# Ledger of designs, part 1: VHH binders against Inositol oxygenase (Miox)

No score or structure here was measured in a lab: all are predicted.

Target 1, 258 residues: Inositol oxygenase (Miox), of Mus musculus (Mouse) (q9qxn5)
Amino acid sequence: FRNYTSGPLLDRVFTTYKLMHTHQTVDFVSRKRIQYGSFSYKKMTIMEAVGMLDDLVDESDPDVDFPNSFHAFQTAEGIRKAHPDKDWFHLVGLLHDLGKIMALWGEPQWAVVGDTFPVGCRPQASVVFCDSTFQDNPDLQDPRYSTELGMYQPHCGLENVLMSWGHDEYLYQMMKFNKFSLPSEAFYMIRFHSFYPWHTGGDYRQLCSQQDLDMLPWVQEFNKFDLYTKCPDLPDVESLRPYYQGLIDKYCPGTLSW
Positions, changes and structure headers below are counted from each chain's first letter, unless a header gives other numbers; antibody chains aren't numbered by Kabat.
F, E and O are the ipSAE of ESMFold2-Fast, ESMFold2 and OpenDDE, as the mean of both directions, binder to target and target to binder. V2 is 0.75 times the mean of E and O plus 0.25 times the DockQ between their complexes.
[cut] stands for letters that were removed.
The coordinates of atoms that the task and the answers printed are left out; those that the model quotes come from them. Centres of patches stay.

## First folded at step 4 (VHH)

Design s1 (from c1 with N32Y; framework vhh_gocatamig_d2)
Fold by ESMFold2-Fast, scan of step 4:
Parts: structure tokens; sequence; C-alpha cells
Structure s1 (fold): chain B 258 residues (1-258), chain A 117 residues (1-117)
């Protein structure tokens, strides 16, 4: 068990979550959806975006020894070995963290990386550092947002929930805008892969619809590869490029709007 | 029946002012974010200004300090006050209403703004 209880690395992770949990409000998330919703920041291919991941440091991740693009290929290859007949799922592994490129456009880390949570209702116990990071969030003083359901109806469905702004929601919206030809399971896994309080912690069931119950096994399956394919053996990225370029050409070809 | 109806467009001289209005009906206005987009000849549609249900605003860099977006929930209306108008502000201006939690959006038909001497 690694000791992350002291030192600069844990201090960085805690600071990122403290800032995230202080500033991610209903109003902030709505403002970011307006800001990014025209996808006018850059025109580039998927492989160009994968290359940009290496210019990023994920301040919410305690494992800083691996290039981000290598993690993308490791995740994709892990899925490929377990699900060789589901080529769209291999591509999900490559794509899942591409929304992190927002950090290169001036977004603070707390608005890009880390575990997500629903805004507009009281945070539940499995949210990272929940007991020590939300006290300065103004939504928790608002009676509309400070109850278990907050602004939501029981079982409204996660598709109707405002998630904290980060790479999950940004990439999901980007994929929808550019009309990726991936199945609904792919879009769902991308959107909620960082929603650890739900798929791993078992919280927020009061917001879930039947669709969410049906999709949970897919998110949990993806999560196995996102967690367990981080290793010191670096993939031969250059040998993998032709295979993944073929999947990109099939599902999300050409120059895309980011 | 959902409607967004823009008004207030017209011809104005450089340095002049115009107020655009957008009247909404057929949905719960106070729950929606509202935004003004514009499309100039030969250009793509771009975001000009947005206002959340909570009242926070977003502006395109070229209009910051010159344009002000506001909303009146009692009148189901959103406004764009445009000051110090420039030739590059010439465009058709569109009103949009967005409910992000339900992935729902509505668009008006647009109103023409021409800045010319």
Amino acid sequence: as target 1 above (258 residues)
Amino acid sequence: EVQLVESGGGLVQPGGSLTLSCAASGFTFSSYALAWYRQAPGKKRELVAGITSGGSTVYMDSVKGRFTISRDNAKNSVYLQMNSLRAEDTAVYYCAAKLYSWDTEYWGQGTLVTVSS
C-alpha cells in the first residue's frame, strides 16, 4: 500500500479536490456548458488530440510516472485483450481521457480532472474527501441544492443530472456534437467513467433510472481496465497506431471540432 | 407550442447602440439558460453572450465591455444591450434557450443587425 498521507503529491491531490468541491456549483457548470458548447477551440484529429495528452499533468492522479497517452493505449489494449470482438470498446479506452486537453486551453485542473459528482444536491459520503472539502461551496447554503435530492426528481436518470464540469462531460458533448458513430454504451461510459461515487461507491441510487441500472455493468467493466492497466510496461505506441487509426476512421474520422 | 421571438434589430451607425429582445413562450423560462448567437456573412454561427438560470454571464472576447446580456423571468424575456457598435458586429442575431440537465434547446428565427454609415 503506497503512503499518500503526506508530502507534495497528496497535498496537490487534496488541493485540487478542495478547489473543485468549493467552486463546482450549478451556476458554474451551466456557464461552462455555454462556454464550450460551440466546440470552437480547435480543429484536429483524434490522433493529434492523443498526442496533446502528453503535454498534461493530471494533478488529481497520485500516479505521475506515466505519460497520459501511454495510459490511453494501455487502457485500450487491456480492453482489446478482454473483448477482442468489440472494436468500438477498444476505441473507448483510447478516447476516455481526451477531454483533459481543456487544461491546455487555460482551464484549471479542478475543472478538468478527477472524480465527478452531481451538482445541485447534497454530496454523498463516497465523494472523494467529502467530509473536508465542501464547506465553502455556496450551493450547500442554498435550500434548493442542500437536500438529498436537491433540484432533482427521484429516479430522474443520470442523463438529466448536472454532473460537475470535467473531461467526462466535455468529451461526451464533443462526441455528440461531432456525431461519432459509436454505440450508446460507448457514450455512456465516457460520460460517467469518473463518477466513482456511483459506479464504485454505490451512492446516488435515488437519481438513477432503469437505463442507469442497465448501463452500470458497462461502466464497471470499463472501470476495471482504467484502474488495472496502469503498469511500468510502456506500450509500443508506434506499432499500435495503424490499428487504432483504423478504428478512428470507422467511428470518428477526419478533422473534428473541439 | 414553444416560441422564441427576437426583436430590436436594424440599421445603426458605427458607435451607436441597439437593444435586442427575445420573448419566450411554451416552456419554464426560469429553468433555462439563454444565449445570443450571431452569424455574419461568410462566417460560422458564434456565441456572443450567455446567461445562466442563476444569472452568471459569459461573453465573447470581442464584445466584453460593450454588450450586456440580461434576463427578466417575470416577462419571459432575455435582452442584449449593444453599445459602441462596430462594422464587425453586423450579423443575424439568434436567441437560444438551453436546458443542459435535459439536453433540450430552442432557437429563434433571428433578427438582422447592420452596422454601417
Scores: ipSAE 0.547, ipTM 0.834, lowest interface PAE 2.2, mean pLDDT 89

Design s10 (from c1 with S53Y; framework vhh_gocatamig_d2)
Fold by ESMFold2-Fast, scan of step 4:
Structure s10 (fold): chain B 258 residues (1-258), chain A 117 residues (1-117)
Amino acid sequence: as target 1 above (258 residues)
Amino acid sequence: EVQLVESGGGLVQPGGSLTLSCAASGFTFSSNALAWYRQAPGKKRELVAGITYGGSTVYMDSVKGRFTISRDNAKNSVYLQMNSLRAEDTAVYYCAAKLYSWDTEYWGQGTLVTVSS
């Protein structure tokens, strides 16, 4: 439940969403998919990417006092405790925010972090700051994109929806390109974990297929760990490293293309 | 009121095949995930295969390429086709319903699979 109140973080969070909602257009997202689609920015292992997260500040996150790698391990360990028999799901917790490394390659925060939404159609009420952040988006003046369905057919499926560009879609495409051997639920959770207007807000059901309704409980389960595992009990990252290296070796080994 | 009833277990030779069936009642089958677990004597129960309501599947490494999980929503049934059976596949096999968040709440009584000559 995204409930941003007045405070020193509110102005930063609002500014990020105002920029995001102004500049995330059909053209912008299409361009970013092309820009990143060759995965030629860096060659590195998963653990090297996890280490790089500590160089980032997530300006959309109200809890910015934690190292980002700690959040990755906290999320993974929360899942491991709740689902000890699903080691692939433990790994999803470690991987979920790795797409945020785009910020180290010059991407602005509004194109990396925060809640996602479909471009190419009218934003729905549960989109963060919906009533005050979209007025300068040129797609809302385009009759192709300014209706409830916009460019989409009813129940087309989220797989066929152009989502705002950020760490979700980038990481999903990266995992596909590098042929991660994770189940389809893992790819889906990573792709849509920031789509809060849908999985938490209950909006965009007109774009959903039966597959999306079927996958909703998976995304909601993951969200419990992603949103609520930030706590003062910090993980001993070095003691956890061998376990997660074993999962990396199983599902996404070696040097990967980012 | 929720029931899961397994069938199809038995004695089979190494290299042989068996099909396990699980008939479900008391919940909306088509919108929930189903899984097969197994437990050998003295061992902990382990996940063998799972199937989402959308048909996506998950398998433990040692059964990939040998076992196939499937579902029939019209019959409220889930199946485990087991090929190239090995002595280490000997276990009691349990059907489980993975309701919301994929947590296991409902279990069948189990069906014994023995791989031996």
Scores: ipSAE 0.000, ipTM 0.111, lowest interface PAE 20.2, mean pLDDT 84

Design s11 (from c1 with S53W; framework vhh_gocatamig_d2)
Fold by ESMFold2-Fast, scan of step 4:
Structure s11 (fold): chain B 258 residues (1-258), chain A 117 residues (1-117)
Amino acid sequence: as target 1 above (258 residues)
Amino acid sequence: EVQLVESGGGLVQPGGSLTLSCAASGFTFSSNALAWYRQAPGKKRELVAGITWGGSTVYMDSVKGRFTISRDNAKNSVYLQMNSLRAEDTAVYYCAAKLYSWDTEYWGQGTLVTVSS
């Protein structure tokens, strides 16, 4: 359950979620999956994409933070210290927010950033601002989408759930399209890291399969490192580039299709 | 058994029109998105047009205003109306069903469209 401090920052965050919860419908998400599924927007390396993150401010974030590329390296370094033997997991930390580059291609922030939720069923209580942001969403007036299960079967598995469109699903699909050589846990963590109503709020268990129960600890472990710190000590990004370039060369080399 | 069967391809002269049809079976048509892709000789496969269950559409820039995608849920069919055809539209056109999981995508065998005099 997440609440925000009152003031101009809360107003910005609330506006982003109001727009998200108004416009993220089954139809909208399905259209975005078609639009982005050919990965023809740009050809570039992972490090080029990391650099592009600095041109974007995450309007769903309540904290005033440092440039997004520094957050990527900070998250990766936190994982590296806790899991030194899992180099693929270090790379997940660097990659996790790269889908946010969609905002530089004309996507509104509400279709890129923030907490995700399943479309096609009634939003559950831990969805941020749930009680005050869904009134104008046409799906909630549709009998197909206004019940607890909505269009889904019990325990269908999150892989069969249509999640609100954002950087999670986009990056997951991009990684699969480009055939990244990462374990299944890496793809899963990327896909669902912003699904806070589930992994933190404990909601949507009726949609989960055994695979989702098995993967939940991985998503929760990743989330320990994806938190903002109040410490101003920033990583020496330039000294870290050779290490992460080595991981990129191992798991997702060269020029990729975005 | 999931099947997508395209029809309506053929030879047409520049400026002409053609309607492609895709008949779908073996899945819940009305709850899934359908799309048309094309692949010209020596080029990559590209998205031409897509349509969601609710009727929202997406088009590649070069066909906007010339092509129209539509669906008929009662007939389990999706259509691509192609007007003002150009030589550059020459390609094999593929029908694809986009299910909830991207790992569950079905393709037809394709239908050839040739725009030439």
Scores: ipSAE 0.166, ipTM 0.620, lowest interface PAE 6.0, mean pLDDT 87

Design s13 (from c1 with V58Y; framework vhh_gocatamig_d2)
Fold by ESMFold2-Fast, scan of step 4:
Structure s13 (fold): chain B 258 residues (1-258), chain A 117 residues (1-117)
Amino acid sequence: as target 1 above (258 residues)
Amino acid sequence: EVQLVESGGGLVQPGGSLTLSCAASGFTFSSNALAWYRQAPGKKRELVAGITSGGSTYYMDSVKGRFTISRDNAKNSVYLQMNSLRAEDTAVYYCAAKLYSWDTEYWGQGTLVTVSS
């Protein structure tokens, strides 16, 4: 019997989004960008961070039947099979959810996991539970933030949009701070992989620049593996460690600032 | 062009007080976050305090209860009131603006604070 199609798992997912959509304001996101922007929480390697994922449960995910580190390796291996010539893309699969470690530092789930959306403008229809979860968000009562464009200029580019705070933006900023030697496509996919209202829902096109149109196919390609790697076949993580350690040594070596 | 100009640094004895000021221009001050960073000799630059456009504040643990960050939108200025100063607070203090629309910060030139008897 499938508990994720009804009952407790669905209720948990809704509760996470209700809290997220209530509390993710321009002010909240700005404060989190200040709080995390010095990367002084921990010094550790990528593999150490991957290990920490096993202590987490993603409360926004209705499909939670195995540890998060296994999902990271499954996503990476799926990409490796489809794109064997793009080793940097294999590493993106391993890295994509590492920002979720913020939950181990006391962040509530609604500030770590789940679909992201732009703060500072009116939420669009494809935002999950949009019609039933935003009524207590104070920004919707602020005329600066309650219109279609809100605080933004038309076609300003997603790089100039303040996204709800979560593992996407945190990990993107962490990778920049530590000077990862990955291509621009890798940084972009990490930053926007949870922006489902845009890359899957087709909303927020009024905020997009030409760069965003050019990058959309990369985010959609990554998303195939993030969705399709939730299969029952678990990877042999220990046998994969030498390969991924080699990629880590190439693109983001040593002890990093988190 | 974005410009940040710090002032108020100087020599002060342990237990004393100083107020740092940062005058900002070239962006919509009232809509953006401002922060104070410091860099002590032999150490990396660290975040001391930050203030959002809405007035929410953040402080590093070692300055909580001693330092207060504030802003004056009419004067396009951000302030750091430093009380109960310690030798460990000796550093060059930098004002920074992190615009919500940009992936980088704008920095001032810094102002030296020396806490010594």
Scores: ipSAE 0.384, ipTM 0.733, lowest interface PAE 3.1, mean pLDDT 88

Design s14 (from c1 with V58Y M60A; framework vhh_gocatamig_d2)
Fold by ESMFold2-Fast, scan of step 4:
Structure s14 (fold): chain B 258 residues (1-258), chain A 117 residues (1-117)
Amino acid sequence: as target 1 above (258 residues)
Amino acid sequence: EVQLVESGGGLVQPGGSLTLSCAASGFTFSSNALAWYRQAPGKKRELVAGITSGGSTYYADSVKGRFTISRDNAKNSVYLQMNSLRAEDTAVYYCAAKLYSWDTEYWGQGTLVTVSS
């Protein structure tokens, strides 16, 4: 594993965030929510989508040692060991990055991967590369979007915040559209797992409601498994498929609209 | 409180044109996105076109180049100009308002468009 602050991986990660922070505007995100909100790109099962992850390169990720589908199973298995009685939480681990399949449909990396942030207000200090990546974003020249609260009311709740477009928001909306039978905590963790400036950086508290304060420990618990280097001493992925197929059949069965 | 009322549907010949309008009330129209959907007999409701508060548009591939979405903030209205109409454009057309919260979406009652000779 290489430290991405040195060598060619730094250039790739920085370029992705520079493009993201330049082009993710209120108008861009609103347009993407329209574009993807009908879920007409593909009809497929969860396991078919998991398989498609192996065709992806995450340019915001400094670690590319294993196939993306393997990482999905590793995350799920880590949660399963820590929370054996919460089978819905095991499934969250398998599902969390499935929104990245948008990259296979022609979306640029900066509109799919990486840390998310609220559009429509001034970026806060813990947003990755905040000091050097936002200068060309036209929203920062718009007085509606260039203040601390921007277009939002104090404590409006993250559910009323327009987040930068990426795999988090896309997958959340896909799951709601297809009526997944998961608890509210699962939808919330999927929606905000990449919102590192909030759950790890401690920023954007002025936008948070009581619901967000109550949900924060769930997002932080999930991120322990997303961040940890998984032990490679796992059963063959094929041996895990029957278990996760059972969870899929329980919570999100059959052919889904993506 | 939020109301969306579509109008302008009717019978039109193949190759003809029709303009749909949607009058909105009960929310800050100029700050929100609006979209047109349609539902043909036996099919699920599909996105036709959308327009953001900033004026950016999105079109489904099936209508791109033939349909134009526009908005008039002074009239709280969104329009769908439909040109070069085809039999497969026959559907009930619905107006939808998309607020900042994705879970908050409002729909009109629909207006029927029939493309037939």
Scores: ipSAE 0.594, ipTM 0.843, lowest interface PAE 1.8, mean pLDDT 89

Design s15 (from c1 with V58I; framework vhh_gocatamig_d2)
Fold by ESMFold2-Fast, scan of step 4:
Structure s15 (fold): chain B 258 residues (1-258), chain A 117 residues (1-117)
Amino acid sequence: as target 1 above (258 residues)
Amino acid sequence: EVQLVESGGGLVQPGGSLTLSCAASGFTFSSNALAWYRQAPGKKRELVAGITSGGSTIYMDSVKGRFTISRDNAKNSVYLQMNSLRAEDTAVYYCAAKLYSWDTEYWGQGTLVTVSS
């Protein structure tokens, strides 16, 4: 559950979501999946990508005043303390926002950051600014996409749902392409961590399979650390690098295709 | 079983034209995106052009204005019209189906295009 600040920050956040909800169509998302699917934009290591996060401003998050890489390490360390025996989960905390680097390659903020939602069906009430941001989306004039189920079958499973394009879906596809040796829970958390209308809002239950119900507690557990690891003291990033390099070497080593 | 079968490759002079065709079966063609990739000797495969179920297209910069991708849902086929061909367009061209799950990409066997005198 997120509250937005008043004034210029709220205006910026609203503008980002209005653009997102106007332009994220079935056709747009399908085109982005083609555009990024060869992963030919850059070759670099995970730590190089973490460094690039500091060049980014997330226009959808008014409450983050620290470098994005610091948030990544804070999230990872929070998970490490709560789940010391699950080293793969520590790495998920470090990785979760790396898809935001698309903004450095010319993607507008509304195609990179913010809460995600299924395209191809009518948006549900918990989608942020739902009442005032979808009126110009052409899919809402298409009978195939303007009903509660839209193009989907009941209980089809979120793996068969076309999500709005952003850092979640991009990073999930990137990890699959590069054959990360993480468990299925890690891929699921990365793919759906920004799907707040579902895991926090309780919407879209009609699209969920049993697998999604089983995975929901994992996404909710991750979300605790993404939201509640807001600490005023900065992490000692330099001292943490050897530990996380060890996890990178174990699960996603070397130079990767982005 | 998903199958993609390319045709239309061959030898063409610089400045010439070719049309590649890809016939698809084993999946719901009208609901899925398709793309053309190419691979020159010693190089990795690169995206040439793509088309979504709704007809939106994407092209690599070096072919934009010269190549046109199109689809015919009634024939379960996708086409690549190549004009003003250059020596650097010489490659094996592959048809690929881009299903909702990206990791379930399906590929054809490829068709060779040689641009030479």
Scores: ipSAE 0.254, ipTM 0.682, lowest interface PAE 5.4, mean pLDDT 88

Design s16 (from c1 with V58E; framework vhh_gocatamig_d2)
Fold by ESMFold2-Fast, scan of step 4:
Structure s16 (fold): chain B 258 residues (1-258), chain A 117 residues (1-117)
Amino acid sequence: as target 1 above (258 residues)
Amino acid sequence: EVQLVESGGGLVQPGGSLTLSCAASGFTFSSNALAWYRQAPGKKRELVAGITSGGSTEYMDSVKGRFTISRDNAKNSVYLQMNSLRAEDTAVYYCAAKLYSWDTEYWGQGTLVTVSS
């Protein structure tokens, strides 16, 4: 769990969420889905994208400034130890934050990192800084978007919910566009891993379908490995490359469109 | 049944203008986003312009200031006004509906735009 009430990075974290909660509207998210949906920003391999993560610092993270590629390999190795027979799940750990590369293309941090939430309905209590960061969001003055269900039908399913724009949704769409041969559980975990108000906070149950209830344990399992904390045994990234390159070659080979 | 029908393509000289139209049916037009893509021979399909239900627009850098996307909800139509056309704008132009509620895209058949002297 993350500490948002104190720490040396509190002002930076709060500012990121204040900007996020002010500017993430239905219209903004729709525009970003258009902007990124052709995947014309870069052509590169997964390992090239992993390398680019090291040029980024997650400004929504209150813990420490660690290289993102290190976190990717740590997450992947943690999953590998717990689930040795599910090699696709090891790869999910490596891939999960690759959408953060949008920040290197000029996207502001508040549109890349941090906990996600549904736009188009009233934010629920477990959304980070919920009580102090949404007052300037114009959707909350719009009667279409300011109720518990907002623009959604009861139990419509999270796949039919417009989530705030960030690395989750971008990477999910990128994986679909490039036809990754991963199971549906992998796509779902990637899409919703930052939806902490739901999988950890227990909110937004009114938007969930039976599929979401069935998938929740998978997202929660992934989340226990997705902690951005220091590891006493630092993995030797170079010694791990052949293994993960083998998984990349199996599930998402070659030069991909980003 | 979702249908998108493009029209307005043709041959035009460099510096000329052309207006593409896309007539849509089979979904709630006013609540969904529409976009124009193009594909030149031997190239990948790329986004040209998009417009959200709220009227916000996105453009690829090379067409900013030259192309304008607009929508008419009463006519279930989206338009692409193309000015100051260049040889590099030669492509088949496709209309796409982006149904965000279902994470689904629908495509038209395309209309050819040729910019040549």
Scores: ipSAE 0.408, ipTM 0.760, lowest interface PAE 3.1, mean pLDDT 88

Design s18 (from c1 with G50A; framework vhh_gocatamig_d2)
Fold by ESMFold2-Fast, scan of step 4:
Structure s18 (fold): chain B 258 residues (1-258), chain A 117 residues (1-117)
Amino acid sequence: as target 1 above (258 residues)
Amino acid sequence: EVQLVESGGGLVQPGGSLTLSCAASGFTFSSNALAWYRQAPGKKRELVAAITSGGSTVYMDSVKGRFTISRDNAKNSVYLQMNSLRAEDTAVYYCAAKLYSWDTEYWGQGTLVTVSS
């Protein structure tokens, strides 16, 4: 149901996914987990990272063009309205896209943004553009990675799955490294919020454990706000800063390693 | 029970060479990434080199062209060939496994490398 008024927008989104689906291999993802796992790129606060989001354009997002930091505050405020007593969940809304700052460090867009999928097994039908974007991926010619389960055991759990490299996994690892004091639901939602083929498409059930079944409702709840709070109305960010600074001070204070 | 055991450390003169070895057990070696880290006195532990299951490598800038990481899947071993050693390379070197099936890095006990005359 998406209606594009411009061919360049449609072409941009498709090109990003074609590059992603061509180059995201088991080897590539393993290398990126190592490259970013020392968190030595920058030292900065959460609010400084939120400000850096405005310096990038998400090439996988065809929606309204406004500053990315404003989307972070809109998502957070939407959650706050629906879940006023869960202040940690408000903060998840502010944090969820901060991993996208990798694009400012020279990482290509196809390794930062967009829907994620498991590497190391055959892509399932609900993966975006699945039928037209994977033909040049070398893992599909590898018998270890070209079957339904690929390298994985049945019901191994998503925590044991190599997801395509992007802002989800990077931010999750960053939060763990810096010892954020958020509940497990927060870490899980951030790690899998872009895994649309699973939480929205209903695919990859063969990889899921009981933990994943228990966490699915949380990811789906978060997805409502990420998907439906994108609008042209701009939040009054300056009036919101004291509230969110209080949450940052509570859960992830000070200068962090990125 | 995952175990990583380093060997090959020692005293070497500037400009010399050493080969570090790490023997791994308790996991499927061929499907996992392996790395070498180092920690000098009073400094943070830093990544020196890593090798993926597919053989792709990552190196810190200060060791590029001097150090080479390699793996032998038949022997469940990873190696770090260190050439043109400098005083600033003096550190305890740690072998680490980045296992996709565990949300935890496994570490060896470390091996001391001292570069001095």
Scores: ipSAE 0.018, ipTM 0.512, lowest interface PAE 7.7, mean pLDDT 87

Design s2 (from c1 with N32D; framework vhh_gocatamig_d2)
Fold by ESMFold2-Fast, scan of step 4:
Structure s2 (fold): chain B 258 residues (1-258), chain A 117 residues (1-117)
Amino acid sequence: as target 1 above (258 residues)
Amino acid sequence: EVQLVESGGGLVQPGGSLTLSCAASGFTFSSDALAWYRQAPGKKRELVAGITSGGSTVYMDSVKGRFTISRDNAKNSVYLQMNSLRAEDTAVYYCAAKLYSWDTEYWGQGTLVTVSS
């Protein structure tokens, strides 16, 4: 494959996925888990991290045309309207993309953004651009990793699956490391919200445990707000800060390790 | 029962070299990632170098080009070759295993490295 132009949005999206599907291997993901697992890159608050989102562009998203921090507040406000009594779920909307700050620390976009997929087994049909982006991935030439189950046991559970490295897994691990006081549904939604081949495409059921089947409706509910809150009406972020600061103080206070 | 035993620490002059060894038992060594961490007096524990089951490596910036991590699956051992040692490398060095989950790390007892004239 060739990237012919500097510029059409679709070419950028395809190039990001071609690079992702070429370079996300079992070894790469394992290395990134070691690299980030001590959370020593920065000390900062949630609101400082939200501010940093505005310094990057998500090259995997063809519809992003406004600041990323505004998307975070829009997603949170959409959830707040639909689920007013679940304040922890409002906070999930604000937090969900904070792992994308890895791009500011030298990670290429293909290791930060976009739809995730299990490494260590053959990609399934609903993985975006599946038929045209995996040819150069060395794991697909490795008999350990090139079958339907690959390195995994049937119904092992997604908690035991190595997902491609990106903002989902990084943020999940960061939240666990810093002992966020959120319910299990919050951690699960953050971890798998970009796993579109599973929660939307219906693939990878052979890797799923009963816990994954039970959690699927939560991920699907969250996905409604992540997709449907990209409207042109900008939130009044400054008027919202006291409310969300209150949730941050409740669930993930102070200076955190990233 | 996972056991990690470090060796090779000692006193060395600035500019000198040491090789640390970690002997592992109680798990399938060839399928696991291993790392070296260090903790200097009054400082927090930090990652020095890591190696995946496939042999890919990570290093902290201050040791790149000076330290080399390697593994020998037949001997169930991981090594840290330390060259051009500096006073700021003085620390207790720890071997760690089971690095794929934040809650399943196993640690050795540590080996002291002192760099002084």
Scores: ipSAE 0.307, ipTM 0.696, lowest interface PAE 3.8, mean pLDDT 87

